# Designs tried in a protein design chat: VH-VL binders against Ubiquitin carboxyl-terminal hydrolase 19 (USP19). Part 36

Target 1, 103 residues: Ubiquitin carboxyl-terminal hydrolase 19 (USP19), of Homo sapiens (Human) (o94966r282to384)
Amino acid sequence: LAFVKNDSYEKGPDSVVVHVYVKEICRDTSRVLFREQDFTLIFQTRDGNFLRLHPGCGPHTTFRWQVKLRNLIEPEQCTFCFTASRIDICLRKRQSQRWGGLE
Key: E = the ipSAE of ESMFold2; O = the ipSAE of OpenDDE; V2 = 0.75 times the mean of E and O plus 0.25 times the DockQ between their complexes.

## First folded at step 20 (VH-VL; framework fv_reozalimab_arm2)

Design j5 (from h5 with heavy chain F54Y N59D S105T; at its last fold request DockQ between E and O 0.89; V2 from the best seeds 0.76)
Fold by ESMFold2, fold request of step 22:
Structure j5 (fold): chain C 103 residues (1-103), chain A 122 residues (1-122), chain B 110 residues (1-110)
Amino acid sequence: as target 1 above (103 residues)
Amino acid sequence: QVQLVQSGAEVKKPGSSVKVSCKASGYTFESYAISWVRQAPGQGLEWMGGIIPYLGTADYAQKFQGRVTITADKSTSTAYMELSSLRSEDTAVYYCARTYEFGDTEYYFDYWGQGTTVTVSS
Amino acid sequence: QSVLTQPPSASGTPGQRVTISCSGSSSNIGSNYVNWYQQLPGTAPKLLIYSNNQRPSGVPDRFSGSKSGTSASLAISGLQSEDEADYYCAAWDDSLSGYVFGGGIKLTVL
């Protein structure tokens, strides 16, 4: 499992947004998998700064980050997208309730 | 609803191979691992190995290293287990099971296929 | 024999409480979560308890699991005839790099 810089916030009663700060993600091989109460970010990156923190790793290394969530989500309604400097993950809550935190 | 449907029973000769299929439905196939567990007549459960589709890697129990191959086809949501160099002691029911894995310590089978009987005899 | 040790059988009468034991080592139960599977005669196994003491949806609360050190137990309160089955403990084993099962215990309801 990889350490990644991240933050999150609740967007209204129905969603949580997670930002994961990794640059130069390979979009063809990177994705987020959602389950009822967790997600797994799978990524490859060409970011030299990130790779230098992980000796023996390179652009073809597959990194994994898994997060166990505080409450249930609806996996089919969760989304993700890649921007220039981060990955944005939108979690759809099962219950319209305040979580008070991601994990 | 989560369902794992396995291929039908097989009768095999010693020295041959068998390939059992496991078609998954009712969930995102890539999000979970698939394990194979066998049970000889009157005996207990024995884990053979498993595959994590999103990593494309398989792990095998040491006993089966070199003669079991586990694969997955994401386009058909189907996992396969092939066992070679069959012996009479390989006569068993072979189960596939959806595997929840998280971190380094959580690993369990929450849904099971119906089982495939493989009989090895001359 | 089996990496995890279970007694071969147990019995009880309806309404009784039965405890089923499972013994392992530091490389399996001592370091990893214990799971329990129920196998009714002629059927595939079914997850009964996961992560030491968690019940899947649909499993009655009269089934409970616990773990202490390198040992685990499954308790069945209010025993019913439908509980007659084989019960397996299981865990990941770090030394073997694999998943291990107990030998199974046949529970008979008299």
Scores: ipSAE 0.548, ipTM 0.873, lowest interface PAE 2.0, mean pLDDT 91
Fold by OpenDDE, fold request of step 22:
Structure j5 (fold): chain C 103 residues (1-103), chain A 122 residues (1-122), chain B 110 residues (1-110)
Amino acid sequence: as target 1 above (103 residues)
Amino acid sequence: QVQLVQSGAEVKKPGSSVKVSCKASGYTFESYAISWVRQAPGQGLEWMGGIIPYLGTADYAQKFQGRVTITADKSTSTAYMELSSLRSEDTAVYYCARTYEFGDTEYYFDYWGQGTTVTVSS
Amino acid sequence: QSVLTQPPSASGTPGQRVTISCSGSSSNIGSNYVNWYQQLPGTAPKLLIYSNNQRPSGVPDRFSGSKSGTSASLAISGLQSEDEADYYCAAWDDSLSGYVFGGGIKLTVL
């Protein structure tokens, strides 16, 4: 998966919040995996608008979105949560510094 | 501390199968791929294949396709490599390695198991 | 035999700078990152350089990697006795859909 609609902002000096806009995420089969220099969003969705953009895919298709981060994170301190309309990912910076962007 | 601990040495007869295990610890198991690399006596390194635990799909070198099976058990943080139809040429040290993969861009082994010696002899 | 080509051996004296070469093709080194592994005698390989020129934690800065075209190079400055080992270059190969290694170079410290 090359792209998924998202935005991000720096929350204080220690965190970056990423919003991934995909509806109807299957929470049982979806998750975010954190590593020091990137994160990977693994998900299935019933979002018709999303699936329409991906011919041949369905609600049981596993999508993978990997993001190389501008700076390092603390994987164990990162979190994510699902809402009806998006996934909220909270990245804990390894170093307290301004990033200027996600990637 | 990242650690990969492999199962012990194996002595097998030609035509049999061997299954080597690799238990990972010190990191989130499903976040990294596991690859298998072997080294025959006095020879170089040879990639056999790899698996991404969170996908459950494995890639194999063409040379071993149909004869090797790589699996991963997330519940035990253990990867397995099974090689069938063993021949004397399969005598080697087999290594598992934590694999950093990022799409089709990056692919490298940052931590290695201690190796498992597999000897195939009549 | 090996997809990537390396000289079989190299040598140097303590304190010397040595360079290890690795030659490939457009489907591997030309298109993908090159990694380097060090294998001390009787031990498992160790990641030395990743993504052409990046050093993992714990690897001294006297080790450096570079890539140009379809070739890569590992430079070792201030050679030490502990550097005596086999060194392998490696890269993903798009045509083979697999990871490939060089034949390995045995580096002797005289």
Scores: ipSAE 0.894, ipTM 0.958, lowest interface PAE 0.5, mean pLDDT 96
ESMFold2, look of step 20: ipSAE 0.532; ipTM 0.862
ESMFold2 (binder alone), look of step 20: mean pLDDT 93; pTM 0.953
OpenDDE, look of step 20: ipSAE 0.876; ipTM 0.953
ESMFold2, look of step 21: ipSAE 0.535; ipTM 0.868
ESMFold2 (binder alone), look of step 21: mean pLDDT 93; pTM 0.953
OpenDDE, look of step 21: ipSAE 0.876; ipTM 0.953
ESMFold2, fold request of step 22: ipSAE 0.517, 0.532; ipTM 0.864, 0.859
ESMFold2 (binder alone), fold request of step 22: mean pLDDT 93, 93, 93; pTM 0.954, 0.954, 0.953
OpenDDE, fold request of step 22: ipSAE 0.892, 0.893; ipTM 0.958, 0.958

Design j6 (from h5 with heavy chain N59E S105T; at its last look DockQ between E and O 0.80; V2 from the best seeds 0.00; counts 0 for: pae E 2.1 > 2)
Fold by ESMFold2, look of step 20:
Structure j6 (fold): chain C 103 residues (1-103), chain A 122 residues (1-122), chain B 110 residues (1-110)
Amino acid sequence: as target 1 above (103 residues)
Amino acid sequence: QVQLVQSGAEVKKPGSSVKVSCKASGYTFESYAISWVRQAPGQGLEWMGGIIPFLGTAEYAQKFQGRVTITADKSTSTAYMELSSLRSEDTAVYYCARTYEFGDTEYYFDYWGQGTTVTVSS
Amino acid sequence: QSVLTQPPSASGTPGQRVTISCSGSSSNIGSNYVNWYQQLPGTAPKLLIYSNNQRPSGVPDRFSGSKSGTSASLAISGLQSEDEADYYCAAWDDSLSGYVFGGGIKLTVL
C-alpha cells in the first residue's frame, strides 16, 4: 500500500471522477484494475518527492493502492488516463444515484 | 456471465506430471486471483495455491511447495496448475476458483470451475 | 486432521433451524474473515457466506453466518430438502501462510 494524495467528485448521476496526484508515472508499467465495488491502482513513478516519502523505494518499485467503493460500478465501462501531473479515473456507477463520498 | 472451464479428465502413471487448465471468461482476468483446490475421493477440500495475474506471482500451500507450479496466460485468460512426481494419493478432483482478495484479511472463492478428475494408477 | 474443526454430520427436519459450528485458532478465524462453502452432491463447491456474515447474490436469507473469537457458526433457518449438502468453513491462516478449510459437515434433511 502507498500514501497517495487524491480527491474525487461526482460527475452527474452516473459517474465519479477520482484524481490521484502522482507525477512522472511510468505508463508502460502502470494501470488501474476495476472490480464491481473496488479498484486497484498499480504504478511505478520516478518522482523524487514521492519516493522520498517511501524510504527504501525507487523507480522500479511497484506501488499498489486499493479503494473499496461506497456503491457498485460497471467495471467494463470504467476508464483511466495519465496526465502530466496525475491519474484520472472515471468510475461508471451501476445505479444512477448520489454516493455522497467515494468510500 | 463469469465462467471457469477446466480441461478434461486425466489418467496418469506414478512419477509423471499433470497440467490442468482453467479458462476464465465474463470478467477482466487480471482483476482477480485464481486458486487451485483439490478434493480426494470421499474427502474434504484442500487449497493448493493460487496466482495473482496482474503481479504474475504465485503462492503455494507448504505441502505442495516444490511439486506444484501455477501460472497464468493473460492473452488467453487461462490459468494452469502443474503437479509433478505424481503418487496415488494425488488422485482427486482438482478445482480452479476465482479468488477475491482485498487488503490483508479478505480472501474467498466466489466462482468455481467444474473440476478435473486426475487418476494416478499404475 | 483439519486445521478448522467441524462436526462430521448434522441433521434436521424441514422447517427447523440448524446451526453448524466451526472452531479455529487466533492465526485463522481469530485474525481473518470466515467464509462458508456449500457442496451439493456431485457438484463443485459454491460460495455461501463470505466475510463472516455476508451473503452473495442468489443465496437465500435463511442462511446466516456469525463469528465470535476463534469460532464461527452457520445457521440455516427454515430447513429445506435442497439444503442437504456438505458445508465447509474456511479462512486464511497467517501462521501457515495459506487458506484452510474445515473437514466438512454432511447435513442431512430427514
Scores: ipSAE 0.471, ipTM 0.850, lowest interface PAE 2.1, mean pLDDT 91
Fold by OpenDDE, look of step 20:
Structure j6 (fold): chain C 103 residues (1-103), chain A 122 residues (1-122), chain B 110 residues (1-110)
Amino acid sequence: as target 1 above (103 residues)
Amino acid sequence: QVQLVQSGAEVKKPGSSVKVSCKASGYTFESYAISWVRQAPGQGLEWMGGIIPFLGTAEYAQKFQGRVTITADKSTSTAYMELSSLRSEDTAVYYCARTYEFGDTEYYFDYWGQGTTVTVSS
Amino acid sequence: QSVLTQPPSASGTPGQRVTISCSGSSSNIGSNYVNWYQQLPGTAPKLLIYSNNQRPSGVPDRFSGSKSGTSASLAISGLQSEDEADYYCAAWDDSLSGYVFGGGIKLTVL
């Protein structure tokens, strides 16, 4: 998976919030994995609009989106949550610094 | 601290199978792949394959496809490598290694197990 | 026989700067990051350089990596006796869909 619709903003000096816009994500089979220099969104979705953009894929297809970060994060302090329309990912910066962007 | 602890030495007959374990600790097991690399006596390193624990999907070197099976147990943070139809040429030290994988472009082993000696002899 | 080619041996005296080469192709070094591993006698390999030129924590800055085209190089400055080891270059190979190592080079400190 090369790209998924997303945006991000810096929440104070210590965090970056990432919004990933995918609907109907299966919470039981989806997760965000955090490492020091990247995160990986692994998910299944029933979002017809999303699936139409990925021929050959279906609701049981596991998608993987890896994002290399500009700066390091604290994996154990990062969080994520699923909503009906998006995934909210909160990245904890290892250093309090302005990122200027996600990647 | 990150640690990979492998099972003990094995002595096997030709035609048999061997299953080596690798218990990981000190990090989130699902966040990193595990690879297996072997080294025959006096020879170089040879990549056998790897697995992404969360997905359970494994990839193998072409040389070993059909003869090697790599699995991972998330509940115990343990990876396994089973090699069947053993031959004398399979005599080697087998290493597991934590694998950083970002696509196919960035791929490396930042922590290694202590190695497991597998001897295949009649 | 190895996909990546390394000289079989190299040597240097303490304090010397030595360079270890690694030659590949467009499907491996030419397209993907190069890593270097150090293997001391009787021990498991250790990551020395990753992503062409990055040093893991604990690796002295006297070790450096570089890459150009389909070749890579590991430089060791201020050679020390404890640097006597085997060194392997490695990279993902797109054509093989697998990770490949160099044949390894035995570095002797005289």
Scores: ipSAE 0.850, ipTM 0.948, lowest interface PAE 0.5, mean pLDDT 96
ESMFold2 (binder alone), look of step 20: mean pLDDT 93; pTM 0.952

Design j7 (from h5 with heavy chain N59D D104N S105T; at its last look DockQ between E and O 0.84; V2 from the best seeds 0.73)
Fold by OpenDDE, look of step 20:
Structure j7 (fold): chain C 103 residues (1-103), chain A 122 residues (1-122), chain B 110 residues (1-110)
Amino acid sequence: as target 1 above (103 residues)
Amino acid sequence: QVQLVQSGAEVKKPGSSVKVSCKASGYTFESYAISWVRQAPGQGLEWMGGIIPFLGTADYAQKFQGRVTITADKSTSTAYMELSSLRSEDTAVYYCARTYEFGNTEYYFDYWGQGTTVTVSS
Amino acid sequence: QSVLTQPPSASGTPGQRVTISCSGSSSNIGSNYVNWYQQLPGTAPKLLIYSNNQRPSGVPDRFSGSKSGTSASLAISGLQSEDEADYYCAAWDDSLSGYVFGGGIKLTVL
């Protein structure tokens, strides 16, 4: 998975919030994995619009989206949550600095 | 601190199978792949395969496909490598290693187990 | 026989700068990051350089990696006796869909 519709903004000096726009995420089989220099979104979805863009894939297909970050994060302090329409990922910066972007 | 602790040495007969374990600690087990690399006596390193614990999917070197099985138990943070139909050429030290992978363009082993000696002899 | 080609041996005197080469192809070094591992006698390998030129924590800056085209190089400055070891280059190979190592170089410190 090369790209998923997303946006991000810096929340204060020590956090970056990422919004990933995929609907109907299966919470039981989906997760965001954090490492020092990247995060990985692993998910299944019933989002017809999303699946239509990925021929051969279905509701039980596991998608993997890896994002290499500009700066380091604290994996243990990062969080994520699922909503009906998106995934919210909160990245904790290792250093309080302006990123200027996600990647 | 990150640690990978492997099971003890094995002595096996030709035709049998061996299963080596690798218990990981000091990091989130699901966040990194685990790879297996072996080294025959006096020889170089040889990648056997790797697994992404969260997905449970493993990749194998073509040489070992059909004869090696790599698994991971998330509940115990332990990876396993089972090699069947053992032959004398399989005599080697087998290493597990924490694997960083990013689209396969970046792929490296930043922490290694202590190694498990497997001896195959009649 | 290794997919990546390394000279079998190299040597240097303490304080010397030595360079270890690694030759590959477009499907491995040419397209993917190169890593280097150090293996001291009787021990497990250790990551020395990752992603062409990055040093893990604890690796002295006298170790450096570079990559150009389908070749990579590990440079060791200020050679020390404890640097006597085997050194392996490695990279993912797209054509093999697998990770490949060089044959390894035995570095002797004279």
Scores: ipSAE 0.867, ipTM 0.953, lowest interface PAE 0.5, mean pLDDT 96
Fold by ESMFold2, look of step 20:
Structure j7 (fold): chain C 103 residues (1-103), chain A 122 residues (1-122), chain B 110 residues (1-110)
Amino acid sequence: as target 1 above (103 residues)
Amino acid sequence: QVQLVQSGAEVKKPGSSVKVSCKASGYTFESYAISWVRQAPGQGLEWMGGIIPFLGTADYAQKFQGRVTITADKSTSTAYMELSSLRSEDTAVYYCARTYEFGNTEYYFDYWGQGTTVTVSS
Amino acid sequence: QSVLTQPPSASGTPGQRVTISCSGSSSNIGSNYVNWYQQLPGTAPKLLIYSNNQRPSGVPDRFSGSKSGTSASLAISGLQSEDEADYYCAAWDDSLSGYVFGGGIKLTVL
């Protein structure tokens, strides 16, 4: 999946925060799934600007964005939150260490 | 500690169906797919299909399309495989396996159930 | 007649290095990662090598995998009696939209 604006930063040695800038996420049909070294964002959006970047897609399209992580996480301790303008993802590192990058 | 525990052995008559369960524990059930693989006596491994719970979709090997139904129950962390119109050549050990999939190129089974023996005879 | 081709058997002596081959096509090994499974007699298969050459935790480093073009190899160095098992290569096949296994190779330790 192209055109998914995002950034990330390390929150100390124990966490990584990822911001995914997609507006108007449909909360009922969207979620983040965590595994030992990746996550998958599954979402639908009504944001016309986003949808115009993906020809043939509409509000009923299910988008899938997967990220392979640089290091291991604890999936059960990871969280996510949908806001009006973005998705906030908090990754709980398995080992207390600096990653130097998300992927 | 990932575990996949399957239902017990079954003896079935030709023309009937069998439904095998696979209860997962030790991980978030929806985060991984579950595949079903069978092995006839003295033979190799054969993928039957799998289910991707977070997408709500199942894929089936062409050979089994129309005879196999794979489902998942998120509330019980259990996957099911039902094979209908059983024949004697369906006698096999049936395994469930936790499936890692990533993008279009990675697909493998990192944890396996103990297997369920299904014997089809009159 | 498996989509992936493996020799039916191989043998070696303790301490020897044995290489097990697997041949596929552009729709499977050529486009997708190869995995290897070990099946000891009377047991479920277990993942031995994933993503061409990666070892799961607990798999000894004497097991190694490689891939070239549409072919893959599993090497076992320092062969031991407990390595006597069936070995399967496997990969996703884009044309079949399904996972394919090799026919399996019975490794005998003499």
Scores: ipSAE 0.536, ipTM 0.861, lowest interface PAE 1.8, mean pLDDT 91
ESMFold2 (binder alone), look of step 20: mean pLDDT 93; pTM 0.954
ESMFold2, look of step 21: ipSAE 0.524; ipTM 0.858
ESMFold2 (binder alone), look of step 21: mean pLDDT 93; pTM 0.954
OpenDDE, look of step 21: ipSAE 0.855; ipTM 0.951

Design j8 (from h5 with heavy chain F54W N59D S105T; at its last look DockQ between E and O 0.28; V2 from the best seeds 0.00; counts 0 for: pae E 2.1 > 2)
Fold by ESMFold2, look of step 20:
Structure j8 (fold): chain C 103 residues (1-103), chain A 122 residues (1-122), chain B 110 residues (1-110)
Amino acid sequence: as target 1 above (103 residues)
Amino acid sequence: QVQLVQSGAEVKKPGSSVKVSCKASGYTFESYAISWVRQAPGQGLEWMGGIIPWLGTADYAQKFQGRVTITADKSTSTAYMELSSLRSEDTAVYYCARTYEFGDTEYYFDYWGQGTTVTVSS
Amino acid sequence: QSVLTQPPSASGTPGQRVTISCSGSSSNIGSNYVNWYQQLPGTAPKLLIYSNNQRPSGVPDRFSGSKSGTSASLAISGLQSEDEADYYCAAWDDSLSGYVFGGGIKLTVL
């Protein structure tokens, strides 16, 4: 799969916030799955600009973006939210420590 | 505490079908795939297929294409494997296993069910 | 015949180091990580080594894995009687679009 445009930052000693820039996400078929040291964003989108960059794909294609994290998280305390133009992911660190990067 | 609990042993006649259940607990069911692996008496392990719950689609070993159906019910955290047109060589212990997959290169079974014995005899 | 080739058996005495081999191809071991499973008599298999050389929690560090080209090895140092089991290598195979196991090695501790 193609790389999704994203950025991230540490929010204090306990959290990492990840922004993923995908428009027109289908909320009812899209979600983020958390494991102890990774997450998977699964999504469908109707954004024509995104789909034109992925030949052979359409609005019913399920895209996956997986990130292996630098440190452990608490999966049950992680959250995500869809907005009109992006996905906001909040990762709860297992240990309060500076990561210095997402991966 | 991850657990996979399978349905009980079955005795079947040739030509019939069997459906084995695998109840998962102790983790977020959708976060992992479930695979089915069988072992004939005195033989090695044989992967039959697996399902990724968030996709709802299954991959099957070529040997079982058209005879096996693997499904998952997210509301009950239960996976199912149904094998049709049974033959005596289908006599085996059938295991479900929680499958970790990441990217295109990592795929392994970190927790296993206790196994379900299926005996096919006339 | 198994897609991944393992010798059918091996033996050793307590304290010995044994190496269990697994031979594959570019479509499986050459392109994908190798995993190892231990099956004690009468029990379900258990993950022993994942992603070539990683140990799950609870697996002693006397078990180690390695991979070179299209071959993989499981080493057991300080062999103990409880290590008597069947050992399977496994990997995803790109050409078969499926997961493949070796035929298994029965390890006997004398």
Scores: ipSAE 0.517, ipTM 0.862, lowest interface PAE 2.1, mean pLDDT 91
Fold by OpenDDE, look of step 20:
Structure j8 (fold): chain C 103 residues (1-103), chain A 122 residues (1-122), chain B 110 residues (1-110)
Amino acid sequence: as target 1 above (103 residues)
Amino acid sequence: QVQLVQSGAEVKKPGSSVKVSCKASGYTFESYAISWVRQAPGQGLEWMGGIIPWLGTADYAQKFQGRVTITADKSTSTAYMELSSLRSEDTAVYYCARTYEFGDTEYYFDYWGQGTTVTVSS
Amino acid sequence: QSVLTQPPSASGTPGQRVTISCSGSSSNIGSNYVNWYQQLPGTAPKLLIYSNNQRPSGVPDRFSGSKSGTSASLAISGLQSEDEADYYCAAWDDSLSGYVFGGGIKLTVL
């Protein structure tokens, strides 16, 4: 998976929030892995619009989206949660600094 | 901080079964796989299998297929490894380890339990 | 007997640079990332290098990993007495559908 619709903003001096816009995410089979320099979203979705853009894939296809970060994070202090229309990923910065972007 | 705390040492008879537990803390348990690796006395490391608690699916090394069962309880953040039909050669230290897996290309253990000694003797 | 092959032992003096080799095949090192683990005497293994050349937090930069073809190498510069340990290379093996380790190498600091 090369790209998924997303945006991000800095929440205070020590956090970055990433919004990943995918509907109907299967919460039971989706997760986020964190490392110091990247995070990886692993998910399944029944979003017809999303699946249409990925020929050969279906609701049971596991998608992986890895983002290499410009700056370091504290992996174990990062969190994520699912909503009906998006995945919210909260990144804890290793250093309190402005990022200016994810990648 | 991430911690994996394993159950205590076991002494078993040949033909019996052993079930080792691994309680995880300090991270989202469901998101990361747990693997089991053993080490016989004076020998190297041997991967037995792993489970992704989120999915509830486990995979096993061919050597242990049919004799090992790996499970996970999300409510207690605990993984289990049960080895049946024990033999003397199963005498080893058994480790659980948090597993990072991104497909099959990236697969590694970033945190380890303290190990559980299992001794099989008649 | 291990799928990945390592020399059984190596040695060096403090301050020396030592290199530990790991040889595999196209189904493991040739196609997947290599990891390295350090095991101090009487302790659980510790992740030393992941994804060929990445260091986890707390691992000094005097440890470095590299991979070429079906072989990998761990380099330890500025060898210290506390580096005396067993070192294991590891990788996923596509043909076995499983994780494989090298036989391990015992590094002695003289």
Scores: ipSAE 0.524, ipTM 0.895, lowest interface PAE 1.3, mean pLDDT 94
ESMFold2 (binder alone), look of step 20: mean pLDDT 93; pTM 0.952

